VH-VL binders against MLP-like protein 328 (MLP328). Designs and how they scored, part 3

Target 1, 151 residues: MLP-like protein 328 (MLP328), of Arabidopsis thaliana (Mouse-ear cress) (q9zvf3)
Amino acid sequence: MATSGTYVTEVPLKGSAEKHYKRWRSENHLFPDAIGHHIQGVTIHDGEWDSHGAIKIWNYTCDGKPEVFKERREIDDENMAVTFRGLEGHVMEQLKVYDVIFQFIQKSPDDIICKITMIWEKQNDDMPEPSNYMKFVKSLAADMDDHVLKA

## First folded at step 15 (VH-VL; from z1 with heavy chain S102T)

Design z4
Fold by ESMFold2, look of step 15:
Structure z4 (fold): chain C 151 residues (1-151), chain A 119 residues (1-119), chain B 107 residues (1-107)
Amino acid sequence: as target 1 above (151 residues)
Amino acid sequence: EVQLVQSGAEVKKPGSSVKVSCKASGYTFRSYAIGWVRQAPGQGLEWMGWIIPIFGTADYAQKFQGRVTITADESTTTAYMELSGLTSDDTAVYYCARYGDTKWGMDVWGQGTTVTVSS
Amino acid sequence: EIVLTQSPDFQSVTPKEKVTITCRASQSIYRYLHWYQQKPDQPPKLLIKYASQSFSGVPSRFSGSGSGTDFTLTINGLEAEDAGTYYCHQSSRLPYTFGPGTKVDIK
């Protein structure tokens, strides 16, 4: 029954960490084409498609239910990490803090890890821990793997 | 059975306000954006703004900033658009429309509400 | 705000012929462009979503193409019922915008 916490997981992927990072950092417009059963749309609220501090709105399906999510992103090119900071949406009804960090780490010439860190805090003690959202974002990373151009 | 039903036609005096309602049914109201679009006689479509009810806040086109207020009431599944400081240039048909699972396209439209500003 | 332009403003077309309508965006909108058909005294209706995907119930003679800044709506074999005004609409960036419309009449 923790009121806040941090989940960490790793998703093994193939290819180039830089190309995977570019997809998540700069190419979110391709998500509906690549993983449309999860992500139905994304649009810019503020900023540019590839800019630090941009705000985007996502329409997605989680556990068979339509949801919407507004996030501000932070870009860390040194670590090939992008942070999606939760601002509004279905997830924010359960959580007052919801930050998801996707970091891409090259392990060998053709093997990478997507390290996913989820920092969260419940709206109140009656809310569930966000394990379903962790499962969801893991699925996004795993399913995107086949749709990132590999060298 | 997704549908949007708008309030009836209105005749207004310059300087007054109008508030148009848009009653939604047949879907999860709070999870999908509703946009407002107007069309003056013989003219094209103008996007005014939108609201995603679960967010509780609206976004507006620059042209209408400061004059338009868009709200949503989840308990009645109704969106509203209020336009203040009316002039004859605001005479138009006002539509609400839902953004469905269409890559942010407007898949369901209300029947339109004619607002006539006359003096 | 992203500006959309359309060409032509007006087109009078013999039945069974091909109609081509273009939409240009002031900056890239990728594939986040939609086409609407509006007949007199009716609300617009969604025709093509996401540049090229037909909305449910739309006849196969309607097709869309393009990405980035240049988009085309094509009617392959115009029918009398297709008379109306066609609008493009971008959903890449808020605030959203419409093109000025293209009126298509049957001659």
Scores: ipSAE 0.795, ipTM 0.914, lowest interface PAE 1.1, mean pLDDT 93
Fold by OpenDDE, look of step 17:
Formats: structure tokens, sequence, C-alpha cells
Structure z4 (fold): chain C 151 residues (1-151), chain A 119 residues (1-119), chain B 107 residues (1-107)
């Protein structure tokens, strides 16, 4: 069983890569309203809502369980990529490294993909692989689509 | 039912410390922040700090930094607030409250703990 | 820290009248503004979460609106039981903060 790895997946989305990127880069405050079944709260611990290096805390539901996540944000405007560097929380109890990158790529005038990269390392060999979290973040990207399109 | 039950009233001398407990029940303790808010007689609400039990570390308002310690014991689902260097200005009702699934609103409150500091 | 102000400080209102309380933030807090009601010798109770969402069990006469820096709590048809102090609270950024409160009395 692997002790570390990188998951990569592509989620098809509609509309503009710029709009989706903007949502994830600068409009995290909308997440509880947009996808409340996944995310119930977000707050700024350090930095600004749209700032590189900001630290945010999230309340979310994963596999029917309430969880918390603290992350440090990295912004790459050139590549329309947002990185969530895991710092603390439920996922970090099992993972020493948990970095999730959302990159938005325009494929056609009406279609984009969200490339999700998840870099992970277990806290120890007894911890499970974070496949469930990959499914979770995929669902976040997918479910945000309708909300972005309606905006 | 989600409940927060706080420890009883305290009477303290200046310079001493007080530790108030907040017993939580009815929900997943480690997943929700517990905040501490105090209210001096006839005054408004004052945010002191909070702790997310799973994180194990607390954040404090600047005013109380270095003088307050907020902790959480997952085994007993109890949060604690300890305030040292007490003065008469610390006389207040101290509340614990849960930040629930309310987009960081405090949805459940303890009954309050009256702390009186007098010589 | 984000400073919250409220207006007015005090209202004395006849039953069934409309009550409006405003809360202003020193900087944008988007919709992370909550309203609490506190009656004498009781802990605060959550009324409105996230600027405009009524909390469970809150009468329909209570409503919240606003975003960014300006928010309003409205009581459409004040009842005698609504006497108390109302506080706004922001959870956008640590440290969290409260408004100074608005006391509402019944004439």
Amino acid sequence: as target 1 above (151 residues)
Amino acid sequence: EVQLVQSGAEVKKPGSSVKVSCKASGYTFRSYAIGWVRQAPGQGLEWMGWIIPIFGTADYAQKFQGRVTITADESTTTAYMELSGLTSDDTAVYYCARYGDTKWGMDVWGQGTTVTVSS
Amino acid sequence: EIVLTQSPDFQSVTPKEKVTITCRASQSIYRYLHWYQQKPDQPPKLLIKYASQSFSGVPSRFSGSGSGTDFTLTINGLEAEDAGTYYCHQSSRLPYTFGPGTKVDIK
C-alpha cells in the first residue's frame, strides 16, 4: 500500500474558466451558500479572503460527517490555479501532506475542465489512502458549476 | 439535543486565576469550535477567543492575549477558559458557545458563569 | 480587527410597530454577519445567521438583510416578548467581534 501519492482528475465544467477560477480564487465567501450541502462555513484566520498566503478554516461535510479543515492558500493567476495547502483538521490527522490544486482550463468556448491535483502523504503506514477526499473535492468542483453558471 | 453546561459561579481575589468549564453534549465535539464571550454588568458582549477541539490550539482576542488560555478535552467533551491576573474589570458573566452548522454563527450557548472579582 | 457599530443605541417602541436596527462593519464581511437577541439574565440567542437566514424557531417577524458593510435587522410588528438587546456579530475574520448592541424596550 502506498504511503504517498498524487491523485489527478479532470472534472468537466461549463462556461468560462475565468469565472470558475474567480470563484475559487476570490469568492470563497460564497461557498456555504452555493454548495451548502458540502460546505457549511468558512472564515479567515490570517490574510485576506482573496490573498495569496491567506489561512482559512472550513467547516464541511465529508461522507456524512462534519469535519474541519485549515489551509494556506496559494494563488497562481498565470495558470488559473488555486492551491489549498493542508495545515490542520480531520484530513490532516491521517495525512502529513495534503495539498489540493484546482486548475481551470478552457477547452472550448463553452466547456472547461477543472484539473484537480491532490498531493498526499500518510501520517503513518496504518492510515488509509485519501481516495474519499479526492471524491469529495471532485464533487465540490462539479457542484459549483451550476452556481457559477447562474451568476 | 445539543447542550453546553458551564461550571458554577466564581468569586475571586484580584491577581488570582479562574477556570471555567463548558461541558458539551449532543454533537460531534471535535468538529465544532467553542467560543468564549464575556459580558460585564450592564455592558455588551465581548469575544474572548475560541478553540476548535480537533486543532487543539486556540485563538484569542488581542485584549486577552497572554492572559487567557482556552483548552478542550475531547475525552470529556469539555472546553475550558482560564483567565489569569484577574482584576475587578474581569467581573462578568462568561459564556461558552458553539459555532455550529450556521455559517459560523453561535447557535448554542451555555447558561453563563458569573465571575466576581473583589478584594 | 473588524469594528462593528450599531444604530440606534436604544429604541422604545409601541407593540406592533416596525423596528429597524442597523449594523455597520469597518470593512466588508460579505454576509458573515449574525444577529443575536439577549433578554435580561439570559444568554444570547441566535436570531439571524449569514445576514438573512432565520435560525430555527425564530418568528417570521424577524428578518435580516444586507451584505458587505451594511446590515439591517427588522422586526415587523414588535411583540412584547421581543424586548431585549440585539447584537450583531461578524465571523468573517478573526478575531471575531460584536456590535455594541441595541436595546429595544416596549412602550
Scores: ipSAE 0.929, ipTM 0.956, lowest interface PAE 0.5, mean pLDDT 97

## First folded at step 17 (VH-VL)

Design b5 (from z4 with heavy chain K103R, light chain R31K)
Fold by ESMFold2, fold request of step 18:
Structure b5 (fold): chain C 151 residues (1-151), chain A 119 residues (1-119), chain B 107 residues (1-107)
Amino acid sequence: as target 1 above (151 residues)
Amino acid sequence: EVQLVQSGAEVKKPGSSVKVSCKASGYTFRSYAIGWVRQAPGQGLEWMGWIIPIFGTADYAQKFQGRVTITADESTTTAYMELSGLTSDDTAVYYCARYGDTRWGMDVWGQGTTVTVSS
Amino acid sequence: EIVLTQSPDFQSVTPKEKVTITCRASQSIYKYLHWYQQKPDQPPKLLIKYASQSFSGVPSRFSGSGSGTDFTLTINGLEAEDAGTYYCHQSSRLPYTFGPGTKVDIK
């Protein structure tokens, strides 16, 4: 029914919102070591690891299939949020709009929430809604938790 | 078996162009980058550029910007590299290579295409 | 572009001895560094990926180490078939680059 929409979910995490935010904002080069069953590689196309407006290319496995994705990111330090805006890749064959916002919110000294907002629009009405990609990005956040806690 | 098979050797005059093909088989062509690497006689390897076929756009090393065009045709599972404005300095072996299951390294290489630029 | 340098340019080594080749990057590439072996008139072959991971079928005498800007390829117990040129290659940032190569000969 819907050709566009917004998914919102919260992933409970432990530790420091600042450390989790730093990982997603600035330290994507660590993802293959931390969650290598999901992310096999990240390379800089333009900018730096920690630059607003940087473009990166990701190699990942979603539902057992290798995929590749190119994104431009926006950094919002005031809200501890990073937005990954889809440019090219397998996901962009299904969606003409794919923006994923990861926001890290401290709830108590040792508890945080990663609020994930996914803004999407299908390429056409016959395409499935991107629930598989929402499940995937939730898994990234959840599985990264232990690696950020260990420092 | 994953294979990359390149077009045959070429002799070109200065100022002309050359287009080398790289026919891929044995894997999902659209999902894996193909890079192009050249090697002049007695010299090291030079990364020229790459394409991820599903993106449809290429990225190039600065040295070759404006002279090289890398393309991919999903229907024939073939990548191409075209180099224009040839000089004798472009005499080299040109390789295509896949960034495959390793995702970080070039794990399968074509046999190489010798291009000789002779005045 | 990220510049990779290699040392030494050339070494001639007695069989069964240890070979050490270094690669230095002009800026951090974390572990996104790969090693290739090239024999005369052949395409390069991938030996080590991601700084230290052995590629399929590579003899155990080859190992890689390092992270950041300094990387080492080690051949522990050189054999005659190991003669050739060794290149490092970074995939941290486009455009990708190669080191200039290290030629290894047998004495």
Scores: ipSAE 0.847, ipTM 0.925, lowest interface PAE 0.7, mean pLDDT 93
Fold by ESMFold2, fold request of step 18:
Structure b5 (fold): chain C 151 residues (1-151), chain A 119 residues (1-119), chain B 107 residues (1-107)
Amino acid sequence: as target 1 above (151 residues)
Amino acid sequence: EVQLVQSGAEVKKPGSSVKVSCKASGYTFRSYAIGWVRQAPGQGLEWMGWIIPIFGTADYAQKFQGRVTITADESTTTAYMELSGLTSDDTAVYYCARYGDTRWGMDVWGQGTTVTVSS
Amino acid sequence: EIVLTQSPDFQSVTPKEKVTITCRASQSIYKYLHWYQQKPDQPPKLLIKYASQSFSGVPSRFSGSGSGTDFTLTINGLEAEDAGTYYCHQSSRLPYTFGPGTKVDIK
C-alpha cells in the first residue's frame, strides 16, 4: 500500500458556497453547537478565528474515541478554500503529513460541492492509510450542511 | 473514578525551584489536557499553563513565561509543574486540573499543593 | 491575553434571596465561558460550562447565561452551603484566564 498519497472526495451540499466557506474559514467557534457529536471544542492557540496562519486546537470524537488535533490554517479566498495543516495530535502519530483542503464550489443557485482534498504521508510503512480520517472529515462537511442553511 | 493526586507541601528558600507532581488515574491520560492554576493566600485563581500529553509541549500564561516548565510523562500518567527563581510572592496553593471528556472546562481538580517561600 | 472582570467583588445576601454575578470579557469569547465555585480551603468546582450548561450534580438553583462579552451566573434561592467565591474562566483562546472572583457570604 502507498506511503503517501492524496484522497479527493466531493460532498454535495445545499445553498451558498460563500456561506459554507465562511463557516469553515471564519466561524469554527460555532462547530460545537452545530456538530457537537463530532466536534466538542475548538480553541485558538495563535492568531484569530478568521486569520490566515492561525493555529487552533480541536477536541473531537472519531470512531467513538476522543482525539485532539492542532493545526495551522491557510486561507485562499480566491478559490473559497481553507487548508488545515496538521501539527500535532492522534492523527500525527500515524501521519507525518496531514493536510486537509475544504473547497466550496457553487454548481447552481441552490447546489454546491464541498471538494475535500487530503494530502498525507505515513510516519512509516507499517501505518494504515488514513481512510478513517477521510470518512470523518467527509461526515463533518455533510452534517454541517443543515446548520449553515438555517443560520 | 477520575483522580488527580498531587505531591505534598513544600517549604522553599528564595531563589530556589519547586517541582509539583500530579498523578492522574481513571482515564486516557495522553488525550486530555492538564492545566495548572495557583492561588496566593487570600487571592484569586491564576491560570499558569497547560499541557496536552500527546502533543508533548506546553502553553503558558504571559506572567509565567520563562519561569515555569510544564511536562507530562505518559508512562507514569504524571504531569509536572516546575517554577524557578522563587520569591515570597510565589507562596501559594498550586492546583492541577483536567480538561474533561469534551475538554470544555476543568472538571476534575487535584487536592492542591501548598508551596511556602521564606527565608 | 483576554481580561475578565467580575461584579460585584463581594455580596452579603439573605438566605433564599437571588444572587446575580456578572463577568465581562475584554473581547468576544462567544460561549466559551465557565463558572467555578470555591469554598474556603477547598479546590474549585465546575458549576456551569459553556456559558449556560449545568455540570453534573450541580443544583438547579444555579444557572448561567450570556454570550459574546457579557455573562451572568444566577443563584436563585441562596442556601447556606453556597457561601464561597465564584470565578469565571474563558477557554476561547490561549492563554486561558480567570476573572478576579466574587465572594458570596450569607447575611
Scores: ipSAE 0.794, ipTM 0.912, lowest interface PAE 0.9, mean pLDDT 93
Fold by ESMFold2, look of step 17:
Structure b5 (fold): chain C 151 residues (1-151), chain A 119 residues (1-119), chain B 107 residues (1-107)
Amino acid sequence: as target 1 above (151 residues)
Amino acid sequence: EVQLVQSGAEVKKPGSSVKVSCKASGYTFRSYAIGWVRQAPGQGLEWMGWIIPIFGTADYAQKFQGRVTITADESTTTAYMELSGLTSDDTAVYYCARYGDTRWGMDVWGQGTTVTVSS
Amino acid sequence: EIVLTQSPDFQSVTPKEKVTITCRASQSIYKYLHWYQQKPDQPPKLLIKYASQSFSGVPSRFSGSGSGTDFTLTINGLEAEDAGTYYCHQSSRLPYTFGPGTKVDIK
């Protein structure tokens, strides 16, 4: 069992990489309406909804348990990627490092993928690997797909 | 039953400080934000600040920056609000309230603590 | 800080009539607007969250609507126990803020 690592997965999505990127980059205020069974609330701590370096606080449900998470946003328009840099929350009690990168890549007119990269390090060797959190963020991307297409 | 129970009324002199406690029960204390709201006689509600206990840090309204300290003790499931440099304008009822797990509404309120600042 | 305003500041209303209260935000808060009722000598109580979602146990005569900067609380068929002060509250961005309140009296 590793004390640090990187998980990478790809989620096939439909439609436009630009529309998916915009949702994750600029429109987090829509998440409770779009995937409210996962994300119950998002509020701005610092910055704006669409700014690099913004700090946001998330209220969500993972494995039936309410959790809170504070993150710093990194925006990479050249690669259509957003990073959630973990600052505080339930996840940070288990992990020293928790960074999740969502990158949207157009493969063909109707074929896109969301490449999810999770960079992590445990607080100590007794903590579990964050495989449940990778499953969770993968489900966020998958479940958001339908809402982006309709918007 | 989810409850917030606050400490009793206080009478304070100008220039002193007050620390109000808010004992929480019936829910997972560390996972829900607690906000502090005050109301001067005959006036509206003022948001003072909040704390999410698992974060351990608070955020404050600009008006109260530098005078208010909000803390949480997970072992006693108690939140505290301390206001320093009291003046007669600080005479008010002080409430604590819990933010729910959806949309950040304040769904449970304490009974209020009356603080009177008089010479 | 986001400024919330409310209109009217006061109204006196005959029982069974409709009450309409508005809240306006200085910038878009999307649907992150909540309504509270406060009766004399009591703490506030949550009525409506997220612009239009009724909180549990709230009578069906209370409803909320709006998004962006303009929001409305409606009481369809006012009852005597509804007398009190109504406040809007935003949670779109910290620091959070309240509107100044709307006092509703029964004639």
Scores: ipSAE 0.838, ipTM 0.922, lowest interface PAE 0.8, mean pLDDT 93
Fold by OpenDDE, fold request of step 18:
Structure b5 (fold): chain C 151 residues (1-151), chain A 119 residues (1-119), chain B 107 residues (1-107)
Amino acid sequence: as target 1 above (151 residues)
Amino acid sequence: EVQLVQSGAEVKKPGSSVKVSCKASGYTFRSYAIGWVRQAPGQGLEWMGWIIPIFGTADYAQKFQGRVTITADESTTTAYMELSGLTSDDTAVYYCARYGDTRWGMDVWGQGTTVTVSS
Amino acid sequence: EIVLTQSPDFQSVTPKEKVTITCRASQSIYKYLHWYQQKPDQPPKLLIKYASQSFSGVPSRFSGSGSGTDFTLTINGLEAEDAGTYYCHQSSRLPYTFGPGTKVDIK
């Protein structure tokens, strides 16, 4: 029905918002090891691993299928937020706009929330809403928790 | 079984172009990058570029920018590498290889295509 | 681009001896370093992926180690069939690159 929209969800996490933010901001190279069942590969197309504006390519599994995603990264250290601007890939065949924002907020000394914002626009009216991708990115945030805590 | 089968040997004149094909099978073609690597006689491996079929556009090593074109045809699950302005320095065996993922590296290789450039 | 170097360029080794090949990157590539074996008139074969993970079917005598900028391929007990050239390859950032190769010969 909707041709565009914004999904917002909060994922409860443990520990330090700074540690989680650091993982998503500067430690993307660890993702295949940390959550390999979701992400199998990542490489730098342009920029540096931890640089604002960097372009990265991801190999991942969504709904049991291997997919690829190219994104431009935006970093907001003030708000501990990282933005994935979708450029190319499987999801971009479905969506004209696909921006995912991960923001980490400390709620208590031991509790964090990861606020995920997904801004999307369909390529056309025949495309489905990206609810499955929202579920996917939620799972990424949630599953990263154990790895960050053990680090 | 994952396989990459390349086209046959080529003999070319200087200044001409060569287009090598790489037929992929046994996996989801559009989701995995195909890289092209060449090896001159007695020399090491040289990365030329790659293409992720779903992207439709390739990335190239700077050395070959403007002279190489890498494409992928999803309908035939075939990748192509075209090199123009050939010189004797381009005489080499050209390989295609699949990147299973960035952590896997190039896990499956074609058998290689010998390209000889001579006057 | 990231420049990879290897050492040594060549070595002739007696069977059953230990072989060590090093690969150095001009900047950190974390563990995105892979080792390939190439025998004469054959395409390269993946031996070690992601610095230390053995690829399927690779004999246990092959092992890889390292991270960041310094990596090592070790052959514990060289076999005659191990003669060939070994290359390191980085997939950390485009453009991808290879080391110059290390030729291993059997005495």
Scores: ipSAE 0.935, ipTM 0.958, lowest interface PAE 0.4, mean pLDDT 96
Fold by OpenDDE, look of step 17:
Structure b5 (fold): chain C 151 residues (1-151), chain A 119 residues (1-119), chain B 107 residues (1-107)
Amino acid sequence: as target 1 above (151 residues)
Amino acid sequence: EVQLVQSGAEVKKPGSSVKVSCKASGYTFRSYAIGWVRQAPGQGLEWMGWIIPIFGTADYAQKFQGRVTITADESTTTAYMELSGLTSDDTAVYYCARYGDTRWGMDVWGQGTTVTVSS
Amino acid sequence: EIVLTQSPDFQSVTPKEKVTITCRASQSIYKYLHWYQQKPDQPPKLLIKYASQSFSGVPSRFSGSGSGTDFTLTINGLEAEDAGTYYCHQSSRLPYTFGPGTKVDIK
């Protein structure tokens, strides 16, 4: 069983890569409204809502369980990529490294993909692989689509 | 039912410390922040700090930094607030409250703990 | 820190009248503004969460609105039991803060 790895997946989305990127980069405050069944709250610990290096705390539901996640944000405007560097929380109890990158790529005038990269390392060999969290973040990207399109 | 039950009233001398407990029940303790809010007689609500039990570390208002310690014991599902260097200005009712899955609103409150500091 | 102000500080209202309380933030807090009701010798109670969402068990006469920096709590048809102090609270950014409160009395 692997002790570390990198998951990569592509989620097809509609519309504009710029709009989706903007949502994840600068409009995290909308997440409880947009996908409240996944995310119930977000707050700023350090930095600004749309700032590189900001630290945010998320209240979310994963596999039917309430969880909390603290992350440090990295912004790459050139590549329309947002990185969530895991710092603390439920996922970090099992993972020493948990970095999730959302990159938005325009494929056609009406279609984009969200490339999700999850870099992970277990806290120890007894911890499970974070496949469930990959499914979770995929669902976030997918479910945000309708809300972005309606905006 | 979600409940927060706080420890009883305290009478303290200036310069001493007080530690108030907040026993939580009815929900997944480690997943929700516990905030501490105090209210001096006839005054408004004042946010002191909070702790997310799974994180194990607390955040504090600047006013109380270095003088307050907020902790959480997952084994007993109890949060604690310890305030040192007490003065008469610390006379207040101290509340613990849960930040629930209500967009970070405090949806459940303890009954309050009266702390009186007098010589 | 984000500073919250409230207006008015105090108002005495005849039953069944409309009550409006405003809360202003020193900077945008989007919708992360909550309203609490506190009656004498009781802990605060959550009334409105996330600017406009009524908390469980809250009478329909209570409503919240606003976003960014300006928020309003409205009581449509004040009842005698609504006497108390109302506080706004922001959870957008640490450290969290409260407004100074608005006391509502019944004439």
Scores: ipSAE 0.928, ipTM 0.956, lowest interface PAE 0.5, mean pLDDT 96

Design b5 (from z4 with heavy chain K103R, light chain R31K)
Fold by OpenDDE, fold request of step 18:
Structure b5 (fold): chain C 151 residues (1-151), chain A 119 residues (1-119), chain B 107 residues (1-107)
Amino acid sequence: as target 1 above (151 residues)
Amino acid sequence: EVQLVQSGAEVKKPGSSVKVSCKASGYTFRSYAIGWVRQAPGQGLEWMGWIIPIFGTADYAQKFQGRVTITADESTTTAYMELSGLTSDDTAVYYCARYGDTRWGMDVWGQGTTVTVSS
Amino acid sequence: EIVLTQSPDFQSVTPKEKVTITCRASQSIYKYLHWYQQKPDQPPKLLIKYASQSFSGVPSRFSGSGSGTDFTLTINGLEAEDAGTYYCHQSSRLPYTFGPGTKVDIK
């Protein structure tokens, strides 16, 4: 079993990369409404909702369990990418490093992909690989599609 | 059923400290924040701070920073609020409350703990 | 921190009348605004969550509206048991804060 790694996946989405990027960059406050079955809450710990370096706390459900995640946000407008750098929470009990990058790329006028990169390192050798969290974040990106399109 | 049960009333001298407990039950303790709110006689509600047990560290209102310590014991599913350097201005009812999620606010409250500071 | 204000501070209302309480935030809190009811010698109770969603067990006469900076709690047909103080609370960003409260008395 690997002690660290990088997962990369692409999630097909519809519409505009800009709109999706905007949602993840600046409209996190909408997440509980948009994908409430995944995300139940979000709050600002430090910074602003749309600021680089902001710290946010998330309440979410993963594999049927309520969890909490604190992250520091990095914004890359040039590449339409947002990075969630894990600081604390359930996932951080098993992982020392947990960085998730969402990049939105326009492929055609009506189709985009969300490239998700998950950089991880276990807290120790006994911890599981975070494949379930990769599935989770993929589902977030995918399920956000309908809400973005309707907005 | 989600329930928060607080410790009993306290009478303290100025300069002393008080530690109030909040026993939580009926839910996954480590996953939900517990906030502390106080209310001086005839006054409004004042947010003091909160703790998300799994984090192990609390966040505080600036007014209380350096004087308040909020902790959580997962083994007993109990949150604590300790306030030091007590003055008469700290006379109040202290409440713990659960944040079910950040969207829903504080959905379950303890019964309150009266803290009286007098010489 | 986000400062919440409420209006009015106090009102005395005849039963069955409509009560309107306003809460304003110093900056946008989107819909992360909650309303609490507190009666004497009792802890606060959640009435409205997330600006407009009624909490479990709350009578239908209570409703909330608003987003951003301006919010309203409405009691359509005040009952005698509704006497108390109502507080708004924001959970948009730390530190969380409360409004100063609005006291509602029954005539």
Scores: ipSAE 0.935, ipTM 0.958, lowest interface PAE 0.5, mean pLDDT 96

